# VHH binders against o75319, part 280

Target 1, 181 residues: o75319
Amino acid sequence: GNHIPERWKDYLPVGQRMPGTRFIAFKVPLQKSFEKKLAPEECFSPLDLFNKIREQNEELGLIIDLTYTQRYYKPEDLPETVPYLKIFTVGHQVPDDETIFKFKHAVNGFLKENKDNDKLIGVHCTHGLNRTGYLICRYLIDVEGVRPDDAIELFNRCRGHCLERQNYIEDLQNGPIRKNW

## First folded at step 17 (VHH; framework vhh_h_nbbcii10_fgla)

Design z49
Fold by ESMFold2-Fast, scan of step 17:
Structure z49 (fold): chain B 181 residues (1-181), chain A 125 residues (1-125)
Amino acid sequence: as target 1 above (181 residues)
Amino acid sequence: QVQLVESGGGLVQPGGSLRLSCAASGFTFSYDRSWALGWFRQAPGQGLEAVAAISGSGGSTYYADSVKGRFTISRDNSKNTLYLQMNSLRAEDTAVYYCAAKYPWLDSRSEYDYWGQGTLVTVSS
């Protein structure tokens, strides 16, 4: 059957916008069929996602979904006006160069098309932490020239949870800059 | 000029197998990794359903829950051809199957840019 993802309840649904950027991170929304297994206060549907972002006086312009599954929600559950990009990313392993390239290309494309507004790029994996934090930090380091420790600290503070995967942290701090363009 | 041409459809009995092919021209799978490639189907009287997708580089795949474990998407860069291997076919798999390509792969929900004309698969006794 469909089970609630392991440890999904342990994480805040939505972080705060990362100041100086267009990024906001969150855990995977769960479609209505999962609500049978959740208390009312635990529910986090696609509708709940948009409500929580609106409550922060922010607006989503793009969602990047890094999960390796389609079972949690359908793109059709999102407003038609918000573009949705799926980048199938395996957990536990540092994302490969192709995945990093896809992420950077999508972000750069969004920013070029949205110069005259302040809409956000929403990024999520299952918990909105390890794959999500890695790719956001990788972008900030490689494209924006942010120091690795500063990128990680900014993400951790705004997400409300610290990156957990040591191999991800090690790659961000000491790995090569990926010049994907 | 970009074109996609499907082949391999036909009549099979339940439990049977078919392999669909999609020959691409006007771009090359191995040289331009920014393409997304996929298979969609439309059953009689139903809407269009995504079946399987593969990145232009071949590095990632997607399958609809209805076909997981039964269907396999693959590509042959030397032949510039996309495949869908369909095993353990069911009556509900009866549909016109379309090959589709998108450049760049940026929005997997949005309309694909290039479509084949479709190939009919009928699963019946």
Scores: ipSAE 0.000, ipTM 0.102, lowest interface PAE 18.0, mean pLDDT 85

Design z5
Fold by OpenDDE, second read of step 18:
Structure z5 (fold): chain B 181 residues (1-181), chain A 125 residues (1-125)
Amino acid sequence: as target 1 above (181 residues)
Amino acid sequence: QVQLVESGGGLVQPGGSLRLSCAASGETFSYDRSYALGWFRQAPGQGLEAVAAISGSGGSTYYADSVKGRFTISRDNSKNTLYLQMNSLRAEDTAVYYCAAKYPWLDSRSEYDYWGQGTLVTVSS
């Protein structure tokens, strides 16, 4: 259906690039059919996403969609030049090792192929916060060796909202490092 | 999740040309533009050989040395179809040709997630 996700309107559409990384987080853009249920100023479409990214003088090189549904927008709504990767990620629970592994490999693959540019990895779930924040932080911690608190603080500051789920925060701070390969 | 169906195989004379197609279907493929696609082949009595691969966007390609300059891999994402244009065919190109799909971070043959049933190409006088 075309119902607006709960609390979707409460979150900033797009965060800021995370300094020292290629990550940018945003909430899920909604296809045109959702506009009927939104005020004009509340609308955030795939087109709006790219406009907002441009306003930051950035360019997306990859979109990783972590939502567990396909109803929000279609890959066809995105420019053909920007790869789109779907990683179905269940909400509210810490992502499993396979999901973490897929995310890390996708990021590493992108970085390997995009060494000659500064294009960003756009990551989103529904709100672009909890699942998104966890996986980005998990990558920074496990792969880049960043301290958990530093990773979390960096994400929160750049996203403009703080991770909300205690189980995610706890796992990031005290959980085991996940295998990278 | 993803089905791959090859077509276009057949009998051709040495020096001839053939165009293979692979039709991709399934929800995973339709909603994931990052899938890389590749062609593999297995000749009688031989192991599986990588022939060519193409990235999700089509911006990157790979060819085995044995087919460079003769084969061209391409894809039409609007049709969810992979192609292999084979020119200057040789007897040693005789094989069953398979289409395969993988996520872009997978780089080994054994890591391909989906495989077609294959199409036979026979190059003979």
Scores: ipSAE 0.028, ipTM 0.447, lowest interface PAE 4.6, mean pLDDT 91
Fold by ESMFold2-Fast, scan of step 17:
Structure z5 (fold): chain B 181 residues (1-181), chain A 125 residues (1-125)
Amino acid sequence: as target 1 above (181 residues)
Amino acid sequence: QVQLVESGGGLVQPGGSLRLSCAASGETFSYDRSYALGWFRQAPGQGLEAVAAISGSGGSTYYADSVKGRFTISRDNSKNTLYLQMNSLRAEDTAVYYCAAKYPWLDSRSEYDYWGQGTLVTVSS
């Protein structure tokens, strides 16, 4: 289906790189078939994503897609030179430990393989906000030792929108550290 | 390019243990953490079944419900070797076991395109 995601137009397409990290967050790109319902200035295709990243003088080395659907764009719409990782993540609920573990190990693996370059890890869900912000902040807190409030503030500032789900914020601030299992 | 060779198969009684190994073959071929690695099996008269998989970093593992709690997958990238520790073996575990590699491991578009020749595991009473 060509259904535009609810509230998708309300969010900035791409945030800024999070300083001191390799992360950049964005909302889900929409393939050409969705453009019939969008004004030219509202379009945000996979091509538009890469153009906007280049406009910031950045380069993507990995895309992590957290949506629980394949309908928004095809992985084949992405350059073959940029790895695409799908982690099916249900919205509204705090991601489970297995999802957190998969995310952390993908990020760790990317960083080890890319220590000699400055390529970014692009992360998105539907709006690039709640699931995206949660997993990036969870990584920064659990792996990098960042204070929860600092991680959340950094994400909010760089994404250009504040994390909205109180259960996600509560888990980040007061939940247990998920190291592994 | 990757070439894989399985070893460690054999005959074992129910309740026994066995460790399978999968190593890169040939002087110039190896697999490193850039490959996701997995074990698949084919029982007599049945199709291919995924058993276990491990990410390139070794941090994420998958197990089929039929083997959870009994089998452990691990990898040693310094030796270019994948392992499957099989405990509490059952007659139903009798199969040819294949190791397989997916490159690059971080890319969901990639498939398991590199396969070993298989090693037979027979569990009989």
Scores: ipSAE 0.244, ipTM 0.668, lowest interface PAE 3.4, mean pLDDT 87

Design z50
Fold by ESMFold2-Fast, scan of step 17:
Structure z50 (fold): chain B 181 residues (1-181), chain A 125 residues (1-125)
Amino acid sequence: as target 1 above (181 residues)
Amino acid sequence: QVQLVESGGGLVQPGGSLRLSCAASGFTFSYDRSFALGWFRQAPGQGLEAVAAISGSGGSTYYADSVKGRFTISRDNSKNTLYLQMNSLRAEDTAVYYCAAKYPWLDSRSEYDYWGQGTLVTVSS
């Protein structure tokens, strides 16, 4: 069936824009078919995502979907004006170098094509926390030269939840910089 | 013109095996690290579910938890073909299986998605 993801209700739908960056993180939106399993205040559809972003006076220019499934919503549920990018990322494991390089490539491409606007890169996994937080922080550390603890603190503050996976935190703090694309 | 064509689907008994192939024409599989190849499936009345993915370099593979240890994704760049070896098949593996190829930055909901037409796999006694 259309099971609600485990612990999905425990997390805020959308974080705040990370100041000094183009990133905003959120949990996976759930298409209309999931709403019969949710109270009205728990609903977070693709439409709800865009409404919440607009309420912050922000605009999405790209969505990067890190989930390992497309069962939660379809790209067709998103506005035609917003590109959708799928990067398959297994949960619980620190993302491999290939996944990290795909993420960096997508972010850098977006930034080059969007120099003349202030549109955001929306990033989500299932909870918008561990895989999402890891890849955003990895980008900030490796590409923008942000100190690991500062990147993690910024993500945690803006997401409204702290990274939970100790292996992810340890790799960010003490792991090697991924130099190549 | 760019095409992905799946083959190898069919009727198989529980516990059986099938090998799916995805032949690409009109483009060559990139060794670029940002290039992705994968298999998706759609059971009747369900959305698309990612099954397995392999990087353009072939150095990284990913599997849905439901298929880990049973399915193996591989590619042969000399034949421009992606494979999915499916072992120990279960009734819940019944679905249309789609091959997909994508660069992260080449995202478009209509014009630039590279998908096959799908191949039906039915697991039944």
Scores: ipSAE 0.000, ipTM 0.107, lowest interface PAE 20.6, mean pLDDT 83
Fold by OpenDDE, second read of step 18:
Structure z50 (fold): chain B 181 residues (1-181), chain A 125 residues (1-125)
Amino acid sequence: as target 1 above (181 residues)
Amino acid sequence: QVQLVESGGGLVQPGGSLRLSCAASGFTFSYDRSFALGWFRQAPGQGLEAVAAISGSGGSTYYADSVKGRFTISRDNSKNTLYLQMNSLRAEDTAVYYCAAKYPWLDSRSEYDYWGQGTLVTVSS
């Protein structure tokens, strides 16, 4: 159905670019059919996403969608020039190794192919916070060698909201490094 | 995990036709707008050859000169399946045919990211 995700309205639509990275996090944009259930100022569509990114003087080069549903918007709602990747990621639990690997592989592939520009990797789940934050931080920790607390602090500051799930935080701080390919 | 499984290979006489299928899992054609899906083949004693490719949106196709006018690449999003219709088959078309997929962050010159196990096509009288 077209029901608004729980607490979706409570989160900032788009975060800030994470300094020293190509990442930007945002909550899931909602297709037009959801607008009937929202006040005008609450609306956040795929078009609004791109407008907000532009307002930050940035450009999206890739969108990674971590939601576990396809009801929020369609790839057709995005510009054809922006690649879209769906990684079905179950909520509330720490992503499995396969999911982590898929995310890392996608990010590394993008960075390899986009060395000549400064386009961003846009990452979102439902709220653009927990699943999104975990996978971004997991990448920074495992691939870039960033200290877990530094990665978490950086994400929280840039997203404008803090990671909420203790199991995610615990895994990032004390969990094992996941194997890179 | 992404998997590609080819089927439809077999023995056919020169001038005959075959349709190969590639069933994809681990991603969806409609949502994961892959840069390209493609067919490759390797004949005995030969290297890997690109046969045909189709863009993620399905709007663009590519064919090797050797198969132009005879082969047609297509996709069915509802079945998450890639096809290769092969008409007017020749002895030189004998090969193992592979299905492959690229993700959208890869350019056209990059290697395909995922490959099937292949299906054998033998064209002989």
Scores: ipSAE 0.213, ipTM 0.662, lowest interface PAE 1.9, mean pLDDT 92

Design z51
Fold by ESMFold2-Fast, scan of step 17:
Structure z51 (fold): chain B 181 residues (1-181), chain A 125 residues (1-125)
Amino acid sequence: as target 1 above (181 residues)
Amino acid sequence: QVQLVESGGGLVQPGGSLRLSCAASGFTFSYDRSLALGWFRQAPGQGLEAVAAISGSGGSTYYADSVKGRFTISRDNSKNTLYLQMNSLRAEDTAVYYCAAKYPWLDSRSEYDYWGQGTLVTVSS
């Protein structure tokens, strides 16, 4: 399947680092086989991802891929020096506690092993918005004690697009703190 | 759920060879390159000891001093399988061998997240 994801072109490729954190969010990179369906200015390959992050004077130390597919790019398309973690998440539904725990565990372990550098945790789903924004905000709320509305505002500003899936927003604002990290 | 199933254990004479396999389900090696995989063993009346490990990234490997030069760890992402090639086997290698997996963002001393049920290797004349 060489089909561009629905509405993928509508989203900014890469957001900005979220200040006070190690997070940066982006939409799914598309390997070179997709480029025949894209104008040059629409291309966003794994190489383009790393170039855009370098343009911000930042460096990736981990990529967390939240998509429920591997058809868009392969881990082999990434530099060998950058760890890649796949967490399968279904769109539209709030991630379950096991998924939330897995995400928190990965983030905490990365931060522990990367105390001596300033490398970023790159997080993406298909659009780098709903699942991505939910898990980043959930981490900030549950682990770092950030107020829900502040976490959501910070993500929205830095991503350049608002987290708009209502069930995700309601869980972040009114749901229980998950203590399984 | 992640499941690991070992196979390939058995009786072998000193100086012989065996290849252990660990079949993974619930994840794929191509999807989860960050997942560290390893082999542990437990001899009768002894504690659990690390034998070999392989990372999910650049293929970095670790070996216990007792097995360096004799054992080789490898993974086949297309078959979703971890291997331990055991050469020049000694009586002291007799143990139940366990396949284990953990996420490498954990401290290297952290507990492994997933374990197989074990496969017995007996080295005896």
Scores: ipSAE 0.000, ipTM 0.227, lowest interface PAE 12.0, mean pLDDT 84

Design z52
Fold by ESMFold2-Fast, scan of step 17:
Structure z52 (fold): chain B 181 residues (1-181), chain A 125 residues (1-125)
Amino acid sequence: as target 1 above (181 residues)
Amino acid sequence: QVQLVESGGGLVQPGGSLRLSCAASGFTFSYDRSYSLGWFRQAPGQGLEAVAAISGSGGSTYYADSVKGRFTISRDNSKNTLYLQMNSLRAEDTAVYYCAAKYPWLDSRSEYDYWGQGTLVTVSS
């Protein structure tokens, strides 16, 4: 059987749009095969993701999947109108410069192509917290010039959960700006 | 890092068939739905013509009116390969055929951002 990711039920399915940005963060959606292990109110499928974003009067234009696995859902489970980018990242480690560059490049390209609309960039890892929060905050700090503590506070408030990994927080606050993007 | 390599071109008689293949590297078909994949051709003395396109892993298809009903675009995600099955070939199908990929969020004024080197298809008796 398919096992639910550890602590996945502890987190809100989807956060709120981060004001002043195009980012929205959420935990990994789980395909229908996982639903037998979930109560109805715990279910968060790809369809549920899009329903919850619509309920916020928002529209998704891109999904960036940061998980190091393909077992939770397939790109085919997403609407064909929404581009999907997989960036394989391992948990616990601060993403390397190549990963940071890929994320920044994808975000910058999306924003230029979607200048005439207000569609969101949806970002998730397993819990939509540490890897997700790190890369979003890294983008805001390095590209948009946001102060590290302000970026972290904004993410924490909008996600509804605080970044948990001290090494990620410390890199954001005290690490170098990455310029290859 | 993204590379596309075409194969399968050659000389064929009118009414014949050919299958073109495009091997992709630097991205994975099964996971990178953000890539649109297609075939373009350029006949001697003419501009680039879009032939067929397929979007994402389970995406929709497009065909130019000149090839509808004769050509079929498909992808094999397990082999990371794009195909163009060409049936009922005509002298007018003679061209260099290019495999192309587009990253939807790349800032590009062109429809496609990555191109193969091309493979020649000659339809003649």
Scores: ipSAE 0.000, ipTM 0.224, lowest interface PAE 12.0, mean pLDDT 85

Design z53
Fold by ESMFold2-Fast, scan of step 17:
Formats: structure tokens, C-alpha cells, sequence
Structure z53 (fold): chain B 181 residues (1-181), chain A 125 residues (1-125)
């Protein structure tokens, strides 16, 4: 109940926009009920997320939530104008092909509907690192034709933290291209 | 876990009315377009037929020609509930009615990701 996720405080709340893409990664926002367990400088609510994005002169057009829980915040805590997509993913294991397909389809649909603006796709898991970085890099490799090491380097630089899970890194570098539809 | 649960089915006389409800659990309906929602039906021994669909904002609706002017689809995002108001019911409306939800930007209404177990509607004298 209302426990702060392990190591959540160790990560920067929001990364930078990944240049040449519409992606921005962040750690999970925590609703008001978590704030009594946090110092003021540690708070990162849905409101704080949007304030930090605006401070970078960016605008969110979609949030993709990769956590396997709904306890951290409610979609109703987000502005009504920002679409929210939940893709339930389990931590520690490489996302399966169905999950990869769902992510790619949502990204492609957003880009098609938002070709006339510069709004960002915000992606988060608990820490905004392993599942988040994997799916963003998988998209760049499989759909955009980016070299695996370049995708990983770009994500690491912009997130401000390096992908930690060796199985995720190995799959991105040496795994097959997923041809899902 | 994600679930859609239909209710409100039952026996009704021709010309009567019923309102079906679909309650979502394990995820939240948003005012955005994160999920398209719809109603499908299947009569005994028949294939699945699309009945009605509604966008996240409620600004876009679809109705099958067989139900236009008689059925109204609506949603209450604050209650995580989808509705189908069925008026002027006919014997041929007898079917199991299914609630369905899909991810945004799927090109076809047949590409629904989540389905309920169905609720039976019987229209007979």
C-alpha cells in the first residue's frame, strides 16, 4: 500500500526530448497520497510532469504508461486534452512481441494524427528506464531503421541514465527485428 | 486485470426498450481518445455483427443500418461505463450483446482488444 517504488528517488523525473524523434521518457508520476512520504524536492506528481515538460518548451500529446499497476496515479489526474494509453508490461523480462506490436501501433497512429504539430509522445514505466528504453529503442530500430547502438546511446543521453538490464540491451543489439502488424 | 462486464439484458416485448451497461475494471475510461468503445451482437447460429461505436470524447458515433434511429450509444467516463439505449425493439434484435474496447488508432472496428462475456437480449411476445 502506497509504498514508494524501489529506487524511484534515484532517477531524474524527466529526460530530454530525443532529437530527431517525438519521444520523451520519464519516471512514473506519483499522486498526492504519496507526497507525505517524500521531501518537497522529491515530489513528482502529474502536475509536476507537465510543468517540467513546459519548462523545456515542449508539449505532450500522448502518454504511454507501461507499468503493471494503476496505483501510482489516475488517468483523470492528467489534462483531458492529452490521450493516455495503458500497456501492461511486467518488469525484468523483455516485452513480448504482442506488447511490442501494441506500442508500435500506438506510436504510428499518434504520428499520423499529429503530423501538423510537434507534440511529444511521453513514455514511462516505474523508473522510465528499462521497459521504457527498450520499447522506444525497439521502435527506432525496427520502424525507423536506426542502428541498435545509436538508438541505445541516444536514449541513454536524453534520459540521463543508462539502460541497466543486460537482457534488454542484448535483445536490442542482437535480437531479431520484430515484424508485427 | 482488465475486464468488461455487461448488464441490463433480459426478456422484452416487441416495441419495448432496454438499456445495456458495460462496466470497465482494471483500467479507466478517459475523456481523451485512448479507447474506442463499441457494442457487437451475435444471434444464435449467426456471425458477430457491429451494432454501435463511440469515440472517447463522444463526438463520433457509428450505428449499423439495422439499428439507426432506434439505438443510442453513450459513455460516462467518470463512471467507467458504456451504455446502449435500445428503443423500438424487434424480434430480430434477439442476440447476445458484447461490449468491446480497442486501442487508439486501430483502422478497423473489428480490431477490438478487450471483450466482455456478453449479455442476452430476447425480444419475443
Amino acid sequence: as target 1 above (181 residues)
Amino acid sequence: QVQLVESGGGLVQPGGSLRLSCAASGFTFSYDRSYDLGWFRQAPGQGLEAVAAISGSGGSTYYADSVKGRFTISRDNSKNTLYLQMNSLRAEDTAVYYCAAKYPWLDSRSEYDYWGQGTLVTVSS
Scores: ipSAE 0.000, ipTM 0.156, lowest interface PAE 12.2, mean pLDDT 84

Design z54
Fold by ESMFold2-Fast, scan of step 17:
Structure z54 (fold): chain B 181 residues (1-181), chain A 125 residues (1-125)
Amino acid sequence: as target 1 above (181 residues)
Amino acid sequence: QVQLVESGGGLVQPGGSLRLSCAASGFTFSYDRSYTLGWFRQAPGQGLEAVAAISGSGGSTYYADSVKGRFTISRDNSKNTLYLQMNSLRAEDTAVYYCAAKYPWLDSRSEYDYWGQGTLVTVSS
């Protein structure tokens, strides 16, 4: 499989840094083997990701990959200086408590080790929207005490696209706080 | 609903130090940490200038270049109070200082939702 993910071209490659946080969200980068199915202006490789973040005067310190596949790119396609964490998440379903815990643990660990710099935590799923937005907002709500609607608004504005899955939005607004500490 | 009350302003000599306090009511720092808290100032005849900001989590801070290394922003959740420690004060630091709050942790240049009444700081020899 070199099939481009459905609707992948409909989304902006990279959002803006979420102000007051270390998060930046983007859609999945596609390795060189996908470029035959893309026009030059549609390409978004791992290299393109780093170039676009540098264009915003930002620097990645961690990538969290939430896709349920390894077919889009390999960790070896990333600079050795940037840690990579794979958390396998199924689309459509609200992530389970174990997944939420793993995400929170990674974010907390990164922040403790990077207090002396301004490096960003890059988070992506296939479109950089539903699973990505859910886990970032869940972190902001559960760990940072952000109000659910404020977290969702901040993510939507900075990503440039609104969370689409009603079950994810419902869980963020009305679901229990996950005490995964 | 949210109220912010500044205190600690006064007259100091150049090179002196002063600590400003901002007492918050209508929300609790420990439980409603989504608010970004900041200090702004307005010098006589000048516009409003952002001085410092601290995120709701306390995990990120901002300082204007003019005060970086001299001023420190902090919060005490047990007292529901925001502080600005001002060291090595200069004549150009003379201004009315305002405490402000907004949510979520928007950058310090964004518009703030709640404002205090201000406290005057005069740096004069």
Scores: ipSAE 0.000, ipTM 0.090, lowest interface PAE 19.5, mean pLDDT 84

Design z55
Fold by OpenDDE, second read of step 18:
Structure z55 (fold): chain B 181 residues (1-181), chain A 125 residues (1-125)
Amino acid sequence: as target 1 above (181 residues)
Amino acid sequence: QVQLVESGGGLVQPGGSLRLSCAASGFTFSYDRSYYLGWFRQAPGQGLEAVAAISGSGGSTYYADSVKGRFTISRDNSKNTLYLQMNSLRAEDTAVYYCAAKYPWLDSRSEYDYWGQGTLVTVSS
């Protein structure tokens, strides 16, 4: 259906680029059919996403969608020039090794192919916070060697909201490094 | 979960044409734009050879030199099906043809995530 996700309105639509990285996090944009259930100022469509990114003088080079549904928007709502990757990620639980691996591969693949530009990797789940924050931080920790607390702080600051799920935070701080390719 | 099923193989004379199909299930073309779909073939006693590939966005196609100008890879999102149009077939095109899917960041053929069972194409007079 077209019901608004719970607490979706409580989160900032788009974060800021994470300094020293190519990441930017945002909440899920909603296709036009959702607009009738929102006040004008609450609307956040795929078009709005790109406008907000542009306002930050940035450009998206890849969108990674971590939601576990396809009801929010369609890839056709995005410019054809921007790749779209769906990684179905279950909420509330720490992503499995396969999911982590897929995310890392996607990021590294993008970076390898986009060395000549400064386009961003846009990552979102429903709220663009917990699943999104975990996988971004997991990458920074495992691949870039960033200290867990630094990764978390950086993400929280740039997203404008803090990771909420204790199991995610605990895994990032004290969990094992996951296998890289 | 994800399945690729090839069809359309058979016996054809040299110079003839054949169209292969690969029906995908559990994989939605329209929702996964950051992937590659490809055709591979294995001739008797030979190794696996890449034949053609197409990006998820449809903006890029790739062909082996041996099939350039003769083969065309395409897709129909509404049918979730990949195609290989083969024209001007030669005896050396005889092989089992496989459909496969991968994401762009995977570099080797062996890293393709999904493979079909294959369909036999025999080109003989």
Scores: ipSAE 0.022, ipTM 0.419, lowest interface PAE 5.5, mean pLDDT 90
Fold by ESMFold2-Fast, scan of step 17:
Structure z55 (fold): chain B 181 residues (1-181), chain A 125 residues (1-125)
Amino acid sequence: as target 1 above (181 residues)
Amino acid sequence: QVQLVESGGGLVQPGGSLRLSCAASGFTFSYDRSYYLGWFRQAPGQGLEAVAAISGSGGSTYYADSVKGRFTISRDNSKNTLYLQMNSLRAEDTAVYYCAAKYPWLDSRSEYDYWGQGTLVTVSS
């Protein structure tokens, strides 16, 4: 159906760029069919996403969609000029090593091919919080050598909401480094 | 006309090595175009399996778990050619191997647009 995701309205649409990185996190955009259930100030369509990014004087170069569904918006609703990568990620469980590898591979490839610009990697799940924050922090820890607590603090500050899933936080703080590169 | 043409297949003993080549014509492996190139294989009666892939810049590689440490993918943009070096070959590596190209590589809306006709690799004693 066109049911609004649980608690989706509780979260800020878009965070801020994470300083020292190319990451920006946001909640899932909702296509036009959802707007009948939303007040004008609650709307956050794919178009609204790009408008809010421009308002921050930033530009998206890649969108990574971590939702386990295609019902919220169609990839065709996004500008043709911005690559869209789907990584189906189940909520609640810590992402498996294959999912972590796919995320790292995409980020590394984007960064290598975008050395001469400052375009951002936009990452979202349903709320732009738990799966999104986990994979961004996992990348910073495993690839960039950031201390786990520093990565989590940076994400929380820039997203404007704290990671909620204790199993995700525990894995980031105490789990092994995944060397899947 | 855009074509990918594989070569280098054949019969090899278990534990042996082969190098497959994929020559592209009608387009170039320009860094500016960010083509994602890959090798796929299909054994008789089985589905298509991704084996290895390499980004347009050559900076990112993927390998299936079944071939990690044994196979190496590489590209030579000056020769417009993709390679797969296959070492320590096993009977289960017997398949038709296909070269494929995708543009742009980071977009899930894009698919592998160009495919070769395939080259047979048989690993048998």
Scores: ipSAE 0.131, ipTM 0.617, lowest interface PAE 3.7, mean pLDDT 87

